# VH-VL binders against Lysosomal thioesterase PPT2 (PPT2): the designs that were tried, part 2

Target 1, 268 residues: Lysosomal thioesterase PPT2 (PPT2), of Homo sapiens (Human) (q9umr5)
Amino acid sequence: SYKPVIVVHGLFDSSYSFRHLLEYINETHPGTVVTVLDLFDGRESLRPLWEQVQGFREAVVPIMAKAPQGVHLICYSQGGLVCRALLSVMDDHNVDSFISLSSPQMGQYGDTDYLKWLFPTSMRSNLYRICYSPWGQEFSICNYWHDPHHDDLYLNASSFLALINGERDHPNATVWRKNFLRVGHLVLIGGPDDGVITPWQSSFFGFYDANETVLEMEEQLVYLRDSFGLKTLLARGAIVRCPMAGISHTAWHSNRTLYETCIEPWLS

## First folded at step 26 (VH-VL; from b42 with heavy chain E100P)

Design b47
Fold by ESMFold2, look of step 30:
Structure b47 (fold): chain C 268 residues (1-268), chain A 121 residues (1-121), chain B 112 residues (1-112)
Amino acid sequence: as target 1 above (268 residues)
Amino acid sequence: QVQLVQSGAEVKKPGSSVKVSCKASGGTFSSYAIHWVRQAPGQGLEYLGYIIPIFGEANYNEKFKGRVTITADKSTSTAYMELSSLRSEDTAVYYCARSPGYDSGWYFDYWGQGTMVTVSS
Amino acid sequence: DVVMTQSPLSLPVTLGQPASISCRSSQSLVYSDGNTYLYWFQQRPGQSPRRLIYKVSNRDSGVPDRFSGSGSGTDFTLKISRVEAEDVGVYYCMQGRHRPYTFGQGTKLEIK
């Protein structure tokens, strides 16, 4: 029998967005218990990410308790950041596969068509003015906004991403690293045609330097210092990178080939 | 020059609703937050919540959640605060105040003139 | 909620003399960015509040230099070195660190 699967949605999402993914799992792994968490839907996905982490934590505890052999997480877009924080803060999680589906793991720096109605076209260079304020940090987008041109503000003001990436010192760093390292596999999924995650390599822990040149995961300071366990996981062979071209941001959970190639093998 | 101009005084019955407007001029309306604060007669200041117009989303003092709705209209540079199920203890002057973007202070550098809302039978 | 406690609540002063208002918070007002989000506002009779001091000790433009703010952590002070007639009003401290943002009870400054 298959381990239960827990699905965590992204920004402005709801459980309905995952109907095709649920169909794929049912067809290929019949009998799998799949729970798409129905929390922080729509505009509520703008709530502070730590508030979302707390709410999702409360929802996953009973599911994990009923599955002592383990569970899998499939976490889409912003939801991948929620899930990574869950793995850090839960001393007793039993997650085998953490599947990060086009998530901005190193942050976001883009005025994309997906978010254009929220961010005016010129806002990328100025959004740090809102996001790196205390009142801006009360919105989820600002919790992972990562302006490579205002690194000092990011490091000082981020209440979420800089902490879970170990880019700013905090008293829980050792415990969070230990908890995260209990995951069986980290499956990173994304691609160059996503159109929203900017740079798209953020889904693979890549990100811009100050010149907007993308440095890959192994070139990142958080990897080199092993601040939350990426180097350790890679050395164990526990990181799976599954890039796929030709998929737009809203299509990752509704592409059968992507599912079969990148997701299904990890739903033991 | 930033200026916040609020709608005029209102007299309301218990159980009804009131909607106070706050029109901003000067600066870029979408680049800062608009907060709402009230002051009952002879009392101190009490925080209600704020909105960031570019996000179109508000955060509320939990004490008022379910009764207060804060919105913004970017096209008219106007923020609104609507308080429902009015009670006599909601009698107060309601202020809007600005929190600027990345610059000095972060909080309440400009205030509206205030709107008196009286709730009586 | 973070409780902001002002002392005194009523402050009669003689013109030209110094005045001091204390504000204590129930929690630290330091944010992860290293700033302390403590503010002082003045409300003259019949007027809206006006910001005097932001982030503990920074005077707004147009605020006379006789006003100064100090403190750290949870204990803060607003001082007026020489009280003038136009200083009559109510002074509020406010914290901007923790939701919901909260104000002190106010200190009513009066001329004797």
Scores: ipSAE 0.568, ipTM 0.804, lowest interface PAE 2.3, mean pLDDT 90
Fold by OpenDDE, look of step 26:
Structure b47 (fold): chain C 268 residues (1-268), chain A 121 residues (1-121), chain B 112 residues (1-112)
Amino acid sequence: as target 1 above (268 residues)
Amino acid sequence: QVQLVQSGAEVKKPGSSVKVSCKASGGTFSSYAIHWVRQAPGQGLEYLGYIIPIFGEANYNEKFKGRVTITADKSTSTAYMELSSLRSEDTAVYYCARSPGYDSGWYFDYWGQGTMVTVSS
Amino acid sequence: DVVMTQSPLSLPVTLGQPASISCRSSQSLVYSDGNTYLYWFQQRPGQSPRRLIYKVSNRDSGVPDRFSGSGSGTDFTLKISRVEAEDVGVYYCMQGRHRPYTFGQGTKLEIK
């Protein structure tokens, strides 16, 4: 039988968004038990990511316990960060494939059309004034806001991304790295036409330098220092990068071609 | 000049609801958090919660969770605090306060003038 | 919740004399950014609170230099070098490190 699949949604999302994905999985992998976790939906997705991690942890633990052969995670958008953190804090997870579906894995620094309803373009350069405050860090979007022009503030004030990245020293860094490395495969999915994840390369652990030049994963300090295991995973052939053009952010979980090319191969 | 102007005094019956407004001017509303604090007569300050208008979401003191609703209208630069199921002990002056950006110390640099809410039978 | 404990709660002072208010937090107020999120507020009779000090020792604009804040970790002090008549009111410490944000009981400064 196929390993169970656990799906974690993104910001302002719900389980309904994954109806097509469920259909695809059912068609191609009949009998697969798919659980779309209905936690922190809609506005609740703005809650602190650590709180979300805890909630999702409580939900996945019993699923994992019933699946001794392992499970697959499909984590969309913000959910990809939640899942990465989840795998970092769980010393006993049994995740075979961690599929990061258009997630801002190296953070967000953009005010794309999708986010304009949250804040105007002019706020991109000023959001650090909110996000790196203690009261700002109570909101998920700020937990992975990565302002390349205020790296010092990011490193010191980010209560989530900087920690799971091992960019700031903390007592759990070694253990989290060890835990994360338990994953069988890390499947990174994203693309240039996403329109939300900024830069889109963040889905592949690429990100801006101080001049807003996008650097690749291998150029990132977190990789070079192997702070949470990216270098190790790559070395063992455990990282799969699946870029795809022509897919908007809200379509990653609903595109059949994307599913067949980037998701299905890892649901065995 | 930054100002927070609150709505006028309210007299309410127990069990009813009150909604206090706080209009901000003289700054960029979207760059702030608006906090709510109350003070019973002759007592100290008690924190209720805050909203980041740009996100449209609020965080609450758990003590008041379920009774307090904080909202904001970005178009009018106005924050609102609604307290339901009013009790006599909710009689207090309610203040809004602004939390500015990083360079301004983060918390409560400006306060509204306060709104007296009296809950009595 | 973080408990903020002020002492004294009543502070009668002679004009021109110094005053000192202590504030203790039940938890450290140091944030990951290295800042300590301790604030002092003044509330004159019939007025809204006014921020005097932010992050332990920084005076707000317009606050006389006779006001000073100090401390670290969990112990903090507000000092007034020479008390003036306009200083009459209640002073509150506040922590902005842990939600819910909490205030001290307040210290009522009066002129003897």
Scores: ipSAE 0.785, ipTM 0.902, lowest interface PAE 0.8, mean pLDDT 94
Fold by OpenDDE, look of step 30:
Structure b47 (fold): chain C 268 residues (1-268), chain A 121 residues (1-121), chain B 112 residues (1-112)
Amino acid sequence: as target 1 above (268 residues)
Amino acid sequence: QVQLVQSGAEVKKPGSSVKVSCKASGGTFSSYAIHWVRQAPGQGLEYLGYIIPIFGEANYNEKFKGRVTITADKSTSTAYMELSSLRSEDTAVYYCARSPGYDSGWYFDYWGQGTMVTVSS
Amino acid sequence: DVVMTQSPLSLPVTLGQPASISCRSSQSLVYSDGNTYLYWFQQRPGQSPRRLIYKVSNRDSGVPDRFSGSGSGTDFTLKISRVEAEDVGVYYCMQGRHRPYTFGQGTKLEIK
């Protein structure tokens, strides 16, 4: 039998978005128990990410308990960050494959069309003024806003991303790293035509430097310092990078070719 | 010149709802948070919640959760506070206040003039 | 909720004399950015609150230098070096570190 699959949605998303994915899984892996967690849907996805992590944790614990052989996580967009944090705080998770589906794993810094829906005007260069405040950090989007021109503010004020990355010292950093390293495989999926994740390389833990030059994962301090285990995971062959062009952000979970190439191999 | 101008005084019956407006001018509405604070006659200040207009979402003091709804209209630079199921103890002056960005100390640099809401039978 | 405790609640002061108001928080008001989110507000009779001090010790523009804020962690003080007639009103401390944001009870400053 196939291991259960748990799906976590993204910002302004819901379980309905994953109907095609469910179909694909059912066709290729019949009998798989797939649970799309219906938590923090729609506007509720703007809740602080730690709150979401707690909610999703409560939901996944029973599922994991019933699956001693392990489970797979498919986490889309913002959900990928939620899942990474979840795996960091859980000392007893049994996740075999963690599939990060077009997630801003190294943060977000961009005024894409998707963000323009939220903002009346381009505010990329000024959003730090909101996001790095205590009241701004009450919103999920600010929890992973990563302004490369205000890195000090990010490091000090980010209440989520900087912590799960181990970029800011905290008493749980060692334990979280240990917990995260329990994952069997980290599957990173994303692509240049995403149009939302900015830069798109963030899905692969790449990100801007101070000059907005995109650096790859291996050039990031979090990797070099192995602050949450990326270097260790890579060394043991546990990281899979699956880039794909021609896929928009809202299509990652609904593309058959993407599924067959990047997702299906890790659901066995 | 930054200004927050609130709607006029209200007299309401118990069980009804009141909606107070706060129009901001002289700044970039989308770059701020709008907070709501109330003050019962002769009493101190009590925090209700705030909204970040660009996000279109609010956070509330749990004490009022379910009764308070804070909204914002970016096109008119106006925030709203609606309080439902009014009680006599809701009689107070309601203030809106602005929280600017990082360089301005974050919280409550400008206040509205206040809106008196009286709840009586 | 974080409890903000002011003392005294009533402060009669002779004109020209100094005044001091204490504010204690039940939790630390230090944020991850290193700032302490303690504020002081003045409310003159019949007026809206006015921010005097932000983040413990920073005076807003237009606030006379006779006002000063100090403190750290959970213990804070607002001082007025020489009380003037225009200083009559209620003073509030506020914490902006923990939701819900909370105010002290207020200290009513009056001229003797």
Scores: ipSAE 0.636, ipTM 0.857, lowest interface PAE 1.1, mean pLDDT 94

Design b47
Fold by ESMFold2, last read:
Structure b47 (fold): chain C 268 residues (1-268), chain A 121 residues (1-121), chain B 112 residues (1-112)
Amino acid sequence: as target 1 above (268 residues)
Amino acid sequence: QVQLVQSGAEVKKPGSSVKVSCKASGGTFSSYAIHWVRQAPGQGLEYLGYIIPIFGEANYNEKFKGRVTITADKSTSTAYMELSSLRSEDTAVYYCARSPGYDSGWYFDYWGQGTMVTVSS
Amino acid sequence: DVVMTQSPLSLPVTLGQPASISCRSSQSLVYSDGNTYLYWFQQRPGQSPRRLIYKVSNRDSGVPDRFSGSGSGTDFTLKISRVEAEDVGVYYCMQGRHRPYTFGQGTKLEIK
C-alpha cells in the first residue's frame, strides 16, 4: 500500500484548491490516504508562520503515528515554508518525500500580478519598513519577505526564514539540521512562468544578490556552509529539481502533466 | 506632519455597539500600523489591538477578541474600532495611535485626540 | 501577558529637583534584532499621551534633554534631571516586544 500523503496549502488558500490533485492521486495510487489539512485557510493564512507550524504539527502527529513506515508531504507556496519548518522542529517526523510546490524557500521580493490585490501600488522597495518591524513580523508575508537591498535588516529582524535557513545563529540550529536531514527526498518544483514567487528560483533555493542577479542554490551561503543540510542532501542524491515552464502560480496543483512528471514518482 | 483625528464623543446603552473612526493625514496611511488603546476614567492605559492597513488584517488583545473589530479603509486613510456588547466598564477614552516604520521607534509616535465613549443607563 | 511594574505610583517633587521613575518587566524585552522595546510616555492633564523615549534611551524630537532613559533586559529608569512645572502628569512605561503590548500602572508626578 502507498504511504499517506499530507497536503499543506498556501497564502489565502483552502483545502478546496487541491481537489484536482486528489483526483490524480486516486487515479494513479488507489487506496492512498490523502489528508488535505484544513487549517489557517483564507485570511487565517496571514497568522505568524510559527503559529501555523504549531497548528499543523498538532494535526500531523496522529497521522504520522498511524504510519510508522512514513508519510509524504505536498506543500504549496507559503505552505512549503511551513513544511520545511515542521521537518526542522519535529524530532519524531517520518517524512519520506517532501514535495515543495512552487514555494518561496529563499524568500520573496516582489509585488507581482497575483499580489496586486494585496499591494495595489508597487511596494517592494518600501515593504521592509513594515516587514522588519516586530509588529510586521506578526504576519506571515513578512516572515519570508527577503529584501536583497536590506539584507542586514532581514538577517537581524526575521523571526522565521532567517532562522530555518540557518542565516542567523540560534541555539536550535544543530538539532533542526539533524531533523531536516531525516527526510528521504526533497522535491523542488517551480518555474519561470509562475508569476508570483519572485524570483521564481526561490522555489529551488536560488535568490537575488544585492544587484538583483539571481544566484542559484549552489552559490548561496546557506548551501556552501551547509547550514541546514542542503549540501548534504544533494550529495546523498536526495534533492530532485523539477522545473516546468508554462504554469502559473494557481495551476501547480491542477496540471496533470506536472503531477505525472514531478509529483507521482515520489508517492511510493 | 502626521495627524490622527478621531470621531466625536458617544453615549451608548449597555448591550449596544460603538464604532470609533481615526482619520490619518500628513503621511502614507498604508505604510504603518494603527493601534487602539483605551483609558477608563482615573485609570491607566489598556491595549486593544492593531491593524496593518496594507494587509487588511488585525491583531487583538485576547481579552477583547470576539467583542472588538478593527478595520481600515485605505481609500479614505481611516481606521475603525468597533466594540460590541457594551458594558458600563467599557466607559473610557479610546485612542488611536500610529506605529511607524523601522527608523521611527516602531510604537505610538503620534496619538489621536481621543474619543470619549460613555456606557450608561 | 508581560507585567510592567512602575515605582513609585505617586511622585511628589519640588521644582528644580531631580525625579526618577522605575519600570520592571516580567520578561526580557530584547528582540531578535538586538534592540530592547521599552518606551516611555507622558500624559499631561487633559491631553493624549505623548511619546518621550523610544527603545530605552532615545529621546523623541522636541523632548528636553533633562529627560533620559536607561536600563537593560527587565529593569528600566526614566530620569528628569530638574523638574519643571510643565512636567506635571502621569508617566507610563510600555513594552512592545510581546503581544499583547502592555503598559505600567502609571506614575503621577506632582509638584509639592
Scores: ipSAE 0.512, ipTM 0.777, lowest interface PAE 2.5, mean pLDDT 90
Fold by ESMFold2, last read:
Structure b47 (fold): chain C 268 residues (1-268), chain A 121 residues (1-121), chain B 112 residues (1-112)
Amino acid sequence: as target 1 above (268 residues)
Amino acid sequence: QVQLVQSGAEVKKPGSSVKVSCKASGGTFSSYAIHWVRQAPGQGLEYLGYIIPIFGEANYNEKFKGRVTITADKSTSTAYMELSSLRSEDTAVYYCARSPGYDSGWYFDYWGQGTMVTVSS
Amino acid sequence: DVVMTQSPLSLPVTLGQPASISCRSSQSLVYSDGNTYLYWFQQRPGQSPRRLIYKVSNRDSGVPDRFSGSGSGTDFTLKISRVEAEDVGVYYCMQGRHRPYTFGQGTKLEIK
């Protein structure tokens, strides 16, 4: 039998969006119990990410308890940040594969055509005024907004991303790192034609420096300091990087070639 | 200079709704939040909620139990507050106020002139 | 909700004398960014509120230097070094740290 799969959706998303992914799993891993969590749908996905983490934690506990051999986690877009925080705060999780499907793991700094209804064109240079305010941090987008030109504000004001990345001191840093390192594999998926995640390398823990030059995961301070376990995990051979060109942000969970190449091998 | 100009006074019956507008001029409408605060006659200030126009989403004081709806129209630089199921205790002056960016102290640097709403049976 | 308690609620002051208004919060107003989100507003008769002091001690532009704010954590004070006739009105403290944002009851300053 196959390990159960838990699916966590992204911003303005719902469980229906994953119907093709469910079909692919059924074809290649028949009998797999797949749960697409029906929480924080649509506009509810704008609620603070820590609130979402708590709600998803409550939903996954009984699923994990019924599967002592482990589960797999497929987390899309904003959902990948929820899942990474979940792995940090749960000292008893049994996640084997954490599959991060085009998630802004090092943050977001873009006002692309897809998010135009949320981020009007040319707003990225000014969004820090909103996002690094106390009233802005009450919205999920601002919890992972990462302006490389206002890094001091990011480090001080972020209520979520700077904490789960270990970029700001907090009393749980050692425990969160220990918990995250219980994962079997970290599978990073994304690509240059995503059109939403900016820079797209954020899905691989890459991000801009102050000149908007992308530094890869191994060049990031959070990796070099091993602040939440990336260096340790890479040394174990547990990080899988699966980039794929030609896939737009809304198509990651409905592309068969992507599934077969990047997801299927990690569903036991 | 930033100005917040509100719609005129209204008289309403219990059980009806009122929608107050707040037109912003000066500054960039999408770069701040618009808050709503009310003041019953001879009383203090009570917070209702806010909207961030660029997100199109609002946060509310739970005291109003879903009776308040705050919206914004970016094309006209106007925020709206609608209060439904009106009661006599909702008689108040309703103010909009701006929350500025980091460089301007974060909360309520400019206020509208106020809109009197009278709920009378 | 965070309760903001002002004292006194009525403050008759002789013209030219100092005035002091205290504000106590039921919870700390310090945020993770190191700022304390305590604000003072003045409402003159027949007018909308006007911000005087932001983040405890920062005077807004155009506010006379006879106004000052101080305090930390949960205890805050607004001082007027020498009260003038134009200072008549109601003064509110407000916290912006915890939702819903809340105001003190108001302190009515009058010239006696």
Scores: ipSAE 0.543, ipTM 0.778, lowest interface PAE 2.1, mean pLDDT 89
Fold by OpenDDE, fold request of step 32:
Structure b47 (fold): chain C 268 residues (1-268), chain A 121 residues (1-121), chain B 112 residues (1-112)
Amino acid sequence: as target 1 above (268 residues)
Amino acid sequence: QVQLVQSGAEVKKPGSSVKVSCKASGGTFSSYAIHWVRQAPGQGLEYLGYIIPIFGEANYNEKFKGRVTITADKSTSTAYMELSSLRSEDTAVYYCARSPGYDSGWYFDYWGQGTMVTVSS
Amino acid sequence: DVVMTQSPLSLPVTLGQPASISCRSSQSLVYSDGNTYLYWFQQRPGQSPRRLIYKVSNRDSGVPDRFSGSGSGTDFTLKISRVEAEDVGVYYCMQGRHRPYTFGQGTKLEIK
């Protein structure tokens, strides 16, 4: 018997986007109960991420309760951040594999074609003017906007990413770390040809420094300080990194080779 | 040279809806948030909600319980405020106000000229 | 909602004399970025509100230096060093820290 799989979608997505993934899981792991959470779809995915975390929490709690053996999470794009936060706030989750599928885990700082339709007249260098305002933080995109040139604003104004990262002190940091560390495996998936996640290394907790040089996970303060448990997870062999080239952002959940290589091994 | 120009005065019956426009010029519309504030005759200022045009989403004062809808058209640099199920108490001058970026103090540096909405039987 | 309380509500002033308006908030207006989101607006008769002060003490462009804002936490003050005829109107404090954003009752400044 396979553990249930819970799928969380990304920005502007819906459950329909995961039809291929469902097919792959059904073929390779027949009998698996897969639940694609159809919450905050489309434009509703712009709601504050903490609001989304609460909504998704309400949805996953009953699923977890019926699966004492544990569950697997597949969280795509923005959903990966939602899931990480979810696992941070839940002291009783039973997640075996947390599969972060091309998620901006260390934030987003890019004007990609994917975002240009939303920001046709804005430059990434100026989005801080909106995103780090109190009124800007009411939108999910701003909740993980990470401007490397305005680190002070990020640290002080980010109401989501900076907190779940433990980059800003808060009273729940220790508990959230403890909760997140309950995960069996953290599977990080992404690649250089993504075209949306910027930098693509963000999917592996890499990110820009002040000169827009990409630093790896092990060079990040959140790792060095083990602020939310990355260092601990790595030390116990719980982090899996699965980079793959040749996959665009919208294809991570619909590529058979990617599934077999990076996702399937962790669904047992 | 930043200007917010609002639509003209409205006279409405109770139960109807009104839609006020606010056209912005002299700046980058996509870099703003547009807020709406109203003022009943002889009264103070009351906040309604705001929109970030580039996101296409709005946030509202819950006091209005879904009666307010704020939208924006980026192509015309125009924000709209629609108030439905009008009551006599909704009689007021409605203002749009711009919230600029961080360096300009975030909130309400420019205001529209106001739109008088009269709700009467 | 955060309650903004102004005092006085009516402020008769002799030309050339100073004026002071108090504004108190029911909650702290300090944000995580260290800024305090308290604003002062002037509304002259028949006109739209005009921002005078942003974030407690910063004057907008074109605002005379006779206007000054001060305060911290929950207690704020707008001062006019020497009132002029053009200063007649209603003054509002506003908090932009907590949604929904709220205004004080307004202080009506008149010339004696």
Scores: ipSAE 0.783, ipTM 0.897, lowest interface PAE 0.7, mean pLDDT 94

